# Designs tried in a protein design chat: miniprotein binders against b1l550. Part 48

Target 1, 279 residues: b1l550
Amino acid sequence: MRLPEELLERARDIHSEAPSHRIKLDRVGSFGLKVPVEFKGFLLLAEADVWVSLPEGRRGVDLSRQVEAIYELSNPPKDPFSLCREAAISLLEKLNYADSSGVSIRFDAPLQDGESLKYYGVEISSIASDEIINKIRVEILGMTACPCTAELIRAYKSSEIAATHTQRSLGILEVSTKAEHPDPDKLASIIERAMSSPLRTYTKRPDEGGLVIRSLSNARLAEDVVREMIHLFLEEFGHLPEDTHILAAVRSMESVHMHDIYAERSFSLDEIRKEISSH
Key: E = the ipSAE of ESMFold2; O = the ipSAE of OpenDDE; V2 = 0.75 times the mean of E and O plus 0.25 times the DockQ between their complexes.

## First folded at step 6 (miniprotein)

Design ky4 (at its last look DockQ between E and O 0.02; V2 from the best seeds 0.00; counts 0 for: pae O 18.5 > 1.5, placed apart)
Fold by ESMFold2, look of step 6:
Structure ky4 (fold): chain B 279 residues (1-279), chain A 83 residues (1-83)
Amino acid sequence: as target 1 above (279 residues)
Amino acid sequence: SMKRVRIEFTFDEENREEVLEFLKRLARELAEKYGLIVLVIVEDGRIWILVRGDPEAVDKFIEEVLKELEKRGVKYTVRVEEL
């Protein structure tokens, strides 16, 4: 049954009232929305969060307008970066009491892997206020080979045994900038190139041998992978605004341990260039 | 009361980068002067400004932006929409 329309005339508008405690809220929104996106010719199902700020004098947010803002823009499906930015702007246009808005969109991105595909994780966001701040996080698996064990084995038999333990490692690059979102494929490439070797969807036996030889030739500590990611990032994206913030990290699923190893560095472009030039 | 306006510009100028930099600086200066919140956006060959604040201050902001564009001799069309 539908309730009588005349109730709208008598019912309190709870959202527009003042709250009993006048406390500003930073993010009030709808989280876990499913939206279609078109990414590099693929139609993908993404997960989105939308929010706005709420001033101390307003009790609640018009949540229906938030959901409307992103779904109106997602039909027909479009590029997730455009959707993210446009929805953040639309939230500020539709919700006149908010000083800021935000949208995040998460999806698995396809990446060419020889004659096949593999996938990596992407989360993008746009935060709109006096400016738009764009954030992107990319996560992709690679292979690392331990140089410590490799050196021990080398010393044991004068290179008769070329071996070390290898494992999957999850590489992470997160970028926050006033510029447009960096290309996620380029971020994924930086992470893979920093590893001892990329992971493949499949290989034929000769190619698998080559992959293993590459990993042994590029043995790296998790710490070295993070440093290499930073180096490669600066080569590709050193042109971004100086206050661009980056997090570079690796979680290595060490095959000889019952636990993972983690290494991380966060920095701004200006900060890291100054640090490098001081050495 | 608060006024919210979207100002959309279409420019004939071949070098829109110079106009964008000018508008960003002007908008920042006027926002401080009149106590406004502004966002300057470039998308698909259009430049627009979202401005929020006191109604009289918003009107002055719009007036001054248009005046400064005229002083530069910029050819433009403009659409103003109250939100």
Scores: ipSAE 0.034, ipTM 0.580, lowest interface PAE 7.4, mean pLDDT 87
Fold by OpenDDE base, look of step 6:
Structure ky4 (fold): chain B 279 residues (1-279), chain A 83 residues (1-83)
Amino acid sequence: as target 1 above (279 residues)
Amino acid sequence: SMKRVRIEFTFDEENREEVLEFLKRLARELAEKYGLIVLVIVEDGRIWILVRGDPEAVDKFIEEVLKELEKRGVKYTVRVEEL
């Protein structure tokens, strides 16, 4: 049932009214929208969040305009980086009372693994105000092998390659920068290279054996993985602006414990450069 | 006075990984030799070397890097910028 449009002429604009309390809100928007995006030749259904700031003198945001803004830009489907930036700008243009806007787009990114596909999680964001800040978060699973247990077993049984427990570990890189979004495939690669070994979607018996041997030969603590991620990140992305902020983290789903091990470092490029130079 | 220089290399795709490993090793050795701070950065087929330190040492570093690349017969384009 659609209400008669003539009723709109008699209805108060509730959103434009003064609020009961004059308080600015940082983010008001629609979360969990589904939008199509084109990513590396794949058409994907992504989850999107859109928001704007709300001034103290306005009761509510025109949420319908926010939704329209992103869907207008989503047809035809485009890359998520452009969609994110363009939508953030469009939100400010359409909602003139807002001093800031933001868009986040989340999906599983396909990653080639031989003849099969694996994936990583990605969240692409843009925040627009007087400046545009681009944010990207990548999460990918790898495998770690424990060096402590390996050393104990080596001490007990003389072996060239000591057995140890292995587990699935989640690596996380989050980058916030005034530059363009960093390449998520490169970020995923950094995380995988920082692990004891990558995971594979499809393994034949020789490949599985090789993967385990590689892991055992490259045993790393969660702390080692984070440090390696930072090192590799600096080699690949050290050219980004000095005010670029990074979060590097690992969550290891320890196979011998009921709990996970977590390690992280948050830093700006300026801070980490000073730290490394002091040694 | 500290001099900062960015050396940008563009290599043909066929030898990029081998050249990168070579440059990383060379840059470390020369950094130690001349007491320089050196960072090797890789971006989309471009390799950047950021060098910081004494002006004379930086100049010697650049000269030696280019000389060693020539000895290896590596095809590259190079841009040197003082920062």
Scores: ipSAE 0.000, ipTM 0.152, lowest interface PAE 18.5, mean pLDDT 88
ESMFold2 (binder alone), look of step 6: mean pLDDT 82; pTM 0.812

Design ky5 (at its last look DockQ between E and O 0.95; V2 from the best seeds 0.00; counts 0 for: pae E 3.8 > 1.5)
Fold by ESMFold2, look of step 6:
Structure ky5 (fold): chain B 279 residues (1-279), chain A 83 residues (1-83)
Amino acid sequence: as target 1 above (279 residues)
Amino acid sequence: SMKRVRIEFTFDEENREEVLEFLKRLARELAEKYGLKVLVYVEDGRILILVRGDPEAVDKFIEEVLKELEKRGVKYTVRVEEL
């Protein structure tokens, strides 16, 4: 059923009215939209959120125009970074009462793993106002091996092979910058290289043994995994603007405990350089 | 009551980053001066400016941006699209 369009002249425009309580809102939007994206030769189904700011004098958001901003740009499918940035700008163009807009896009990124694929989590966003702020979060699993237990066992037996507990650890890098989004594969690589070893989709027993031996020979505290992430990040992305903000973190699912261990550091590029130069 | 324009610049200059940073600073200064909402961005190698606000203030913004580009000797073509 379609109602007559002439009713629009007789009905109040609720959205354009002043609200009873004049309180501005920071984010008003549509969340959980499904959008297609092309990423490194793959057609992926991504999940997107779109929003705008709402000034104190406007009661509501033109929701359909807000959703149209991203869907018009998603056909035909394109790379998620262009889609994210262009949609954020389109929101400001379509909804001129907003001081800012934002778009987030989430997907599982494929990564070559020998003859198969593995996946890691990616969430990107672009926030547009009087500038554009681009944010990317990458999450990937790796293996960590505890150096404390390894050293204790070495001292007890003086054996050629150190034993210790190993576990899956989730590495996290989150970058907020005025520059273009960093390449998610490079961020994932930094996280994996900071771990004791990468995880594989599958291994046969000889390869599994090698994976475990590698992890034991590269045993690291969660704190040192985070420090290594930061070191590797600075080597590859130290050229980003000085006000670029980074969060580096690891959540280790410790195999000998009922609980996880967590370590993190957030910093701007100018902050970390001052800290390092003071030593 | 509110004017929205997109200003599109095409440059022959290879070093677009220097011009982009200049336009970002200029746009911020003029936005504060005239009470405008302004965003400078890049699309397909072109520099674009989204300007929103009072019609007369938008016109003054456009005029001053073009004047300052002429002063710096930047060669460009421009397209102004009202949204």
Scores: ipSAE 0.328, ipTM 0.767, lowest interface PAE 3.8, mean pLDDT 89
Fold by OpenDDE base, look of step 6:
Structure ky5 (fold): chain B 279 residues (1-279), chain A 83 residues (1-83)
Amino acid sequence: as target 1 above (279 residues)
Amino acid sequence: SMKRVRIEFTFDEENREEVLEFLKRLARELAEKYGLKVLVYVEDGRILILVRGDPEAVDKFIEEVLKELEKRGVKYTVRVEEL
């Protein structure tokens, strides 16, 4: 049932009323929208969150207008970076009472793996206020081999390549910058290169054996992986602004334990440069 | 009453980064001076300023931005649009 539009003439605008408590809200919006995006030749259905700030003198946000803003920009489908940034700006333009806006877009990004596809998780965000801050989070699975067990086995049984337990590990890079969003494929590559070996969607027997051998010959602690991620990140993205903030993390799903091992480092480019230069 | 204006600048590529940093600083200073909300951003190679607030203050802001660009001798095209 649709109510008669004439009722709008008699209805109060509840959103524009003064609230009972004059308190500013940081984020008010619609979460879990589905929007189409074009990413590297793929048309994907992404999840999107859109929000704005709400001043203390306004009861509510015009939520329908927020939703309209992102869907207007998503047809035809465009790249998620532009969509995110443009939508954040559009929200500020359309909702004049808002001091800040934000958009977040999440999807599984396709990654070519020979004749097959693997994927990584990506969340692309833009926050607009006095400036635009772009954020990207990449999560990709890899494989790690434990160097401690390898050393024990080497000591017990003399072998050129020591056996050890292997497991899947989730690598995470989150970057917040005033510059453009970093290339998520490059971030995913950094994570994969920091691990003992990448994962493959499709393996033949020789390929599978090669992955395991590579992992065994490149055994790394979760801590090693995080440090390597940081090192590789600095090599690839050291040109970003000094106030760029990074989170590097690994969650290792240890195969000999019922629990995961987690390691992380949060830092700014300025901070980490000073740290490295002091050694 | 609130006035919202988008200022679009097109600059030569050679000086775009320098001009962007200048405009960011200038816009911030003027925003503080006039009590305005200002966002400076880049889209499709253009520098844009979204300014909003008191109508008279917005007009002064626009005038002062253009004046300062002229002082620097920067070549640009500008479009001003009220939203």
Scores: ipSAE 0.439, ipTM 0.790, lowest interface PAE 1.2, mean pLDDT 91
ESMFold2 (binder alone), look of step 6: mean pLDDT 86; pTM 0.857

Design ky6 (at its last look DockQ between E and O 0.26; V2 from the best seeds 0.00; counts 0 for: pae E 9.5 > 1.5)
Fold by OpenDDE base, look of step 6:
Structure ky6 (fold): chain B 279 residues (1-279), chain A 83 residues (1-83)
Amino acid sequence: as target 1 above (279 residues)
Amino acid sequence: SMKRVRIEFTFDEENREEVLEFLKRLARELAEKYGLIVIVYVEDGRIRIIVRGDPEAVDKFIEEVLKELEKRGVKYTVRVEEL
């Protein structure tokens, strides 16, 4: 049932009214929208969040206009980076009372694995105000092998390649920058290279054996993985602005414990450069 | 008819903050004067202005912004793109 449009002429604009309490809100918007995006030749259905700030003198945000803003830009489907930035800007244009806006787009990114596909999780965000800040978060699973157990087994049984427990580990890189969004495939690659071995969608017996041997030969603590991620990140993305902020983290689903091991480092490029130079 | 234009400025780093503040003020004044919607922001070290409204008003806005920058003797490169 659609109400008669004539009723709108008689209705108060509730959103434009003064609030009972004059308090600014940082984020008001629609979360969990579904929008199509084009990514690496794939048409994907992504989840999107859109928001703006609300000044103290306005009761509510025109939420319908926010939704319209992102869907207007989503047809035809485009890359999620452009969509994110353009939508953030469009929100400020359409909602002129807002001093800031933001868009986040989340999906599973396809990654070629031989003749099959694997994936990583990605969240692409842009925040618009006096500046545009671009944020990207990449999460990808890999495999780690424990060096501590390997050393114990080596001490017990003389072996060139010591057996050890292996587990699935989630690597996380989050980058916030005033530059363009970093390439998520490169970020995913950094994470995979920092682990003992990558995961495969499927393996034949020789490939599986090789994967495990590789892992055993590159046994790493969760702490080692995070440090390696940071090192590789600096090599690939050291050209980003100095105020670029990075979170590097690993969650290891330890196979011998009921709990996970977690390690992280948050830093700016300026901070980490100073730290490294001091050694 | 509504015209939408993005103006991108590249400035030498030494005066970026001062220039940004100036452009924000100028853009706001001109937006009010011409009845335009204007957004000034920084992306990748470049100052961008998005202006939307009446085509003639948008053109006047662009002309005045450039004229005022010239008066200040600011060295810049500019790219104008219709959106």
Scores: ipSAE 0.025, ipTM 0.447, lowest interface PAE 3.4, mean pLDDT 89
Fold by ESMFold2, look of step 6:
Structure ky6 (fold): chain B 279 residues (1-279), chain A 83 residues (1-83)
Amino acid sequence: as target 1 above (279 residues)
Amino acid sequence: SMKRVRIEFTFDEENREEVLEFLKRLARELAEKYGLIVIVYVEDGRIRIIVRGDPEAVDKFIEEVLKELEKRGVKYTVRVEEL
């Protein structure tokens, strides 16, 4: 059922009024939209959030225009990075009372795994004002092997037994920069290389054995996984602007505990360089 | 009516970060002066500016940006796309 359009002539435009309490809002928008994207030859159904700032003198946001902005740009499906940036710009153009806008897009990214595929989590965003700030978060699972238990068992039998507990660990890299979004595949690669071993979609027994041996040979504390992620990130992305902000973290689902272990470091590029150069 | 333009610059200058800071400052000053909406960002090593507003003001913005780059002695190529 559709109501008569002439009612718009009589109804108050609630959104354009001043609010009873003149308080600005930082983010007002629509969250959890489903949008198609094209990523490296794959058509994916992504989840998107869109928002704008709302000045203290305006009661509401034109929410339909926000949704319209991203859906107009998502058909036909396009690259999620372009969609994210273009939608953020379009929001500011369409909603001229806002001084900032934002778009975030989340999807599972396919990654080649031998003759198969695996996936990792990606969230990108673009925040537009008089400039654009781009953010990307990548999450991928790997395997970690505990070096403390490995050493204790080695000492017990003087290398007759090579054993330790191994577990899945979730590695996280988050980057906020004025430059272009870093390539998510490169971020995922950094995280995997920092782990004791990558996870595979499947293995046959000889390959599985090799994977386990590799993990034992490359046993790492959660703290050292984070340090290695930072080292590898600096090698690959040290050219980004000095005020680029990074979060590197790991959440290890320790196989011998009822709880997880977490390690994290946040830093800017100029901060971490000063820290490293002081040692 | 509104005019919407994308200006993209390719620089071969080693101090690209200095030029970027200069352009951000200049773009903000001119946006205020002419009542324009301006966004400055970097993509593929290029500095891009999106400017929107009154057609004559947009044209003046472009003219003044190029003039100031010439004053600074910056070597560049530029592409202007109406959107």
Scores: ipSAE 0.011, ipTM 0.437, lowest interface PAE 9.5, mean pLDDT 87
ESMFold2 (binder alone), look of step 6: mean pLDDT 85; pTM 0.851

Design ky7 (at its last look DockQ between E and O 0.73; V2 from the best seeds 0.00; counts 0 for: pae E 11.2 > 1.5)
Fold by ESMFold2, look of step 6:
Structure ky7 (fold): chain B 279 residues (1-279), chain A 83 residues (1-83)
Amino acid sequence: as target 1 above (279 residues)
Amino acid sequence: SMKRVRIEFTFDEENREEVLEFLKRLARELAEKYGLIVFVYVEDGRIRIVVRGDPEAVDKFIEEVLKELEKRGVKYTVRVEEL
């Protein structure tokens, strides 16, 4: 059913009125939208949030224009980074009373794992104002092997036998930059290489043995993993603008404990370089 | 009846942030003067201005922005695209 157009002459435009309390709002938007994206040859169903700032003198946001901004750009499906950035710009173009906008897009990224696929979490954002800030968060599981227990067992036997507990660990890299979003596969690779070993979708027993041996040969504390992620990040992405902000973190689901271990470090490229050069 | 244009600037100077602030102020002033809708943003190191409104007003906006940049002695390249 469509209502008659002539009703628009009689109805107030509530959104364009001044509010009873003149207070600016930072984020007003539509959250949990489903949008199709194309990522490295895969067609994925992503979840998106869109928002704009709302000035003190405007009562409401034209919410249909917000949804229009992203859905117009999502047909045909395209890569999520272009969609994210372009939608953020389109929001400001369509909702010209706002001085900032934002778009977040979340999806599970497929990653080739032998003849199978595995997945890691990606959330990208573009925040537009007088500039565009691009954010990306990547989360991927890996394996860690405890070096403390490994050393204890080595000392006990003084032999060629090595053993320790292993567990899944969630590695996290978050990057906020004025440059283009870093490639999520490269971020995921950094996280996996910082771990004791990657996780596989499946293995046969000889391959499983190799995976375990790799993890024991590369035993790392959660703190070690975070430091290694930072080292590898700087090696790969040290060229980004100096005000680029990074968070590197690990949540380790310790197999011998009832609780998780967490380690993190946030820094700007400028900050970390000064810290490293002082040693 | 309405014109919408994107102006893209590439600057060969080290102090892009100062130029950006100048353009933001200028764009806001001219938007008020000519009754235009304007948005200034940075993408990939380039400064972009999206402007829309009456075609004559949009053309005057573009002309005045370029004139003020020349007065400031800023070296730049520019691309203007109608949207």
Scores: ipSAE 0.000, ipTM 0.353, lowest interface PAE 11.2, mean pLDDT 86
Fold by OpenDDE base, look of step 6:
Structure ky7 (fold): chain B 279 residues (1-279), chain A 83 residues (1-83)
Amino acid sequence: as target 1 above (279 residues)
Amino acid sequence: SMKRVRIEFTFDEENREEVLEFLKRLARELAEKYGLIVFVYVEDGRIRIVVRGDPEAVDKFIEEVLKELEKRGVKYTVRVEEL
């Protein structure tokens, strides 16, 4: 049932009223929207969050306008980077009482794996205020082999390639920058290269054997993986602004334990460069 | 009819913060004067002003912004794009 439009003329604008408590809110919006995006030739249904700040003198946000803003920009479907930025800006334009806005878009990104597809998780965000900050988070699974167990087995049974336990590990790179969003495929590649080996959607027997041997020959602690991720990141993305913030992390789903091993480092490009130069 | 325009300024890094503050103030004043919606932000080291409203008012806004920047003697490159 749709109420008569004439009722709107008589109704108070509740959102524009003064609140009972004059307190600014940082984020008010709609979370879990579904929006189509075009990514690497794929049309994907992504999850989106949209929000704006709310000044202390306004009771509520016009949520319908927020939703309208992102869907107007989503037809026809476009790349998620442009969608995030444009939507964040559009939110501020449409909601002139807001001093900040934000958009986050999440989906599984397809990644070619031979004749098949694998994937990584991606969250693309833009926050608009006095400045626009672009954020991207990439999560991809890899395989790690434990060097500690390998060393124990080597000591017990002399072999060139020591057996060890292997497990799936989740690598995470999160980048916040005033520059454009870094390429998520490159970020995913950095994570995979930092692991003992990548994962495959399917393997033929010779390929599977090779994958395991590679992992065993490149045994890494979770800590090693994080450090390698940082190193590779600096090589690929060292040109980003000095105030760019990075989170590098690994969650190793250890196959011999009931719990996971986690390691992380948060840093700015300026900070990490100073750290490395001091050695 | 509503016109939407993005003005992009590239300034030398040394005065970016001061120029940004100036542009924010100026844009706000002009927006109030002409009844426009204005947003000023920085993206990739460039200052952007998005202005929306009556076409004639938008044009006047752009003219006045550029005039005021010239008066200050600030070296800049400008790109104006209708959205």
Scores: ipSAE 0.027, ipTM 0.442, lowest interface PAE 3.7, mean pLDDT 89
ESMFold2 (binder alone), look of step 6: mean pLDDT 85; pTM 0.845

Design ky8 (at its last look DockQ between E and O 0.70; V2 from the best seeds 0.00; counts 0 for: pae E 11.0 > 1.5)
Fold by ESMFold2, look of step 6:
Structure ky8 (fold): chain B 279 residues (1-279), chain A 83 residues (1-83)
Amino acid sequence: as target 1 above (279 residues)
Amino acid sequence: SMKRVRIEFTFDEENREEVLEFLKRLARELAEKYGLIVMVYVEDGRIYILVRGDPEAVDKFIEEVLKELEKRGVKYTVRVEEL
């Protein structure tokens, strides 16, 4: 039932009042919205967050306008990058008291895996103020094989045993840039190539054997996976603006331990180039 | 009071990237000069400038942007929407 519009004459507009504590807020928004997106010919259900800044003199945000900003743009469904950027701009257009806005969109991206699909995690963001900053985070599982144990086993029999412990490892690349979002498939590829072997949805025994042999021939420490991710990233995306910020990380679920190993490096393109050129 | 305007540009030229960089620099310079808040962005092949501030300053911003485009000989169409 719709309430009478006449109530607007009697009710205070709580949102437009000044708050009792005049403190600016950085992010006020609607989180966990479900939106459809079209990605590589797939219609996917994504989760979105939308927010704006709130000045110290305004008590509340017009939440219906926030939700309107993204849902108007999500019908018909479109690619998540356009939706993300357009919604961030629309938030500033609709909420004229805000000096910044942001949108995040999360989905599982399909990736061809033989005659089947596998998926990797994607979260993109666009933050608008006097400029637009685009962020993308990609997470994909791969396999790592320990080189330390491989070397010990090699030394034990001198030649014939190729063995070590292997485990799932989660690779992470996060990029924040003023340029367009990097292609998530390329980021996922970088992560997979940095690991000892990709994971497959399923394999037949001969293919499984090949996968294991590949992992043994590419045995890597978690630390070296991160270093390789950075190397491959610089080859593919070294052209991005110098102030582009990257996080490269791996969390390895070590099969011989009760705990995980984690390695991480954050850097700007300017910073890492100086570091590399000094060696 | 504050005025808020969206300026939409459509360019015939295929060197849109060079025009975009010029507009970003010009908008920043004029925004600083007149105490305005501006954002330059691209959507569907069109260039937009979102500007807000003092009404007289916003009007001067718009006039100077159009003047500088004409001085450079750039062919364009423009739409101005007050928000």
Scores: ipSAE 0.000, ipTM 0.429, lowest interface PAE 11.0, mean pLDDT 88
Fold by OpenDDE base, look of step 6:
Structure ky8 (fold): chain B 279 residues (1-279), chain A 83 residues (1-83)
Amino acid sequence: as target 1 above (279 residues)
Amino acid sequence: SMKRVRIEFTFDEENREEVLEFLKRLARELAEKYGLIVMVYVEDGRIYILVRGDPEAVDKFIEEVLKELEKRGVKYTVRVEEL
């Protein structure tokens, strides 16, 4: 049932009224929207969050206008980076009372794995105010082999390649920068290369064996993986602005324990460069 | 009354980063001076300034930005659009 449009002329604009309490809000918006995006030749259905700030003198945000803003830009589907940035800007243009806006887009990114596909999780964000800050978070699963158990087994039974327990580990890279969003495929590659071995969607017996042997030959603690991620990141993305902020983390789903092992480091490029130079 | 203007700049690639940093600083200073809301961003290799506020203040902002760019001798094309 649609109400008669004539009623709108008589209705108060509740959103433009003064609030009972004059308090600014940082983020007001719609979360969990579904928007189509084009990514690496795939048409994907992504989840999107859109928001703006609300000044102290305004009761509410025009939420319908926020939703319209992102859907206008999503038809036809475009790359999620452009969509994110353009939508953040459009929100500020359309909602002139807001001093800041933001957009986040989340989806599983396809990654070619031989004749099959694997994936990584990605969240692309842009925050607009007096400047634009671009954020990207990549999460991809890999495999780790424990060097501690390997050493114990080596001591017990002399072997060139010592057996050890292996587990699935989640690697995380989050980058916030005033530059363009870094390439998520490159970030995913860094994470995979930092682990003992990548995961595969489809393996034949020889390939599976090789994958395990590679992992055993490259046994790493969760701490080792994080440090390697940082090292590889600096090699690939060291050209980003000094104020670029990075979170590198690993969650290892330990196969011999009921709990996970977690390790992380948060840093700016300036900070980590100073740290490395001091050694 | 609030005026909103988008300024589009196209610069040669060789000095784009330096010019961007300059424009960001300048825009911030002028925004504070004139009580404007300003955003500087890059899209498709072009630099944009979104400025909003009092109409007279916005006009002064635009004039001053262009004047400062001229002083630096930077080659650019500019498009000003009222939103």
Scores: ipSAE 0.032, ipTM 0.388, lowest interface PAE 3.3, mean pLDDT 89
ESMFold2 (binder alone), look of step 6: mean pLDDT 86; pTM 0.866

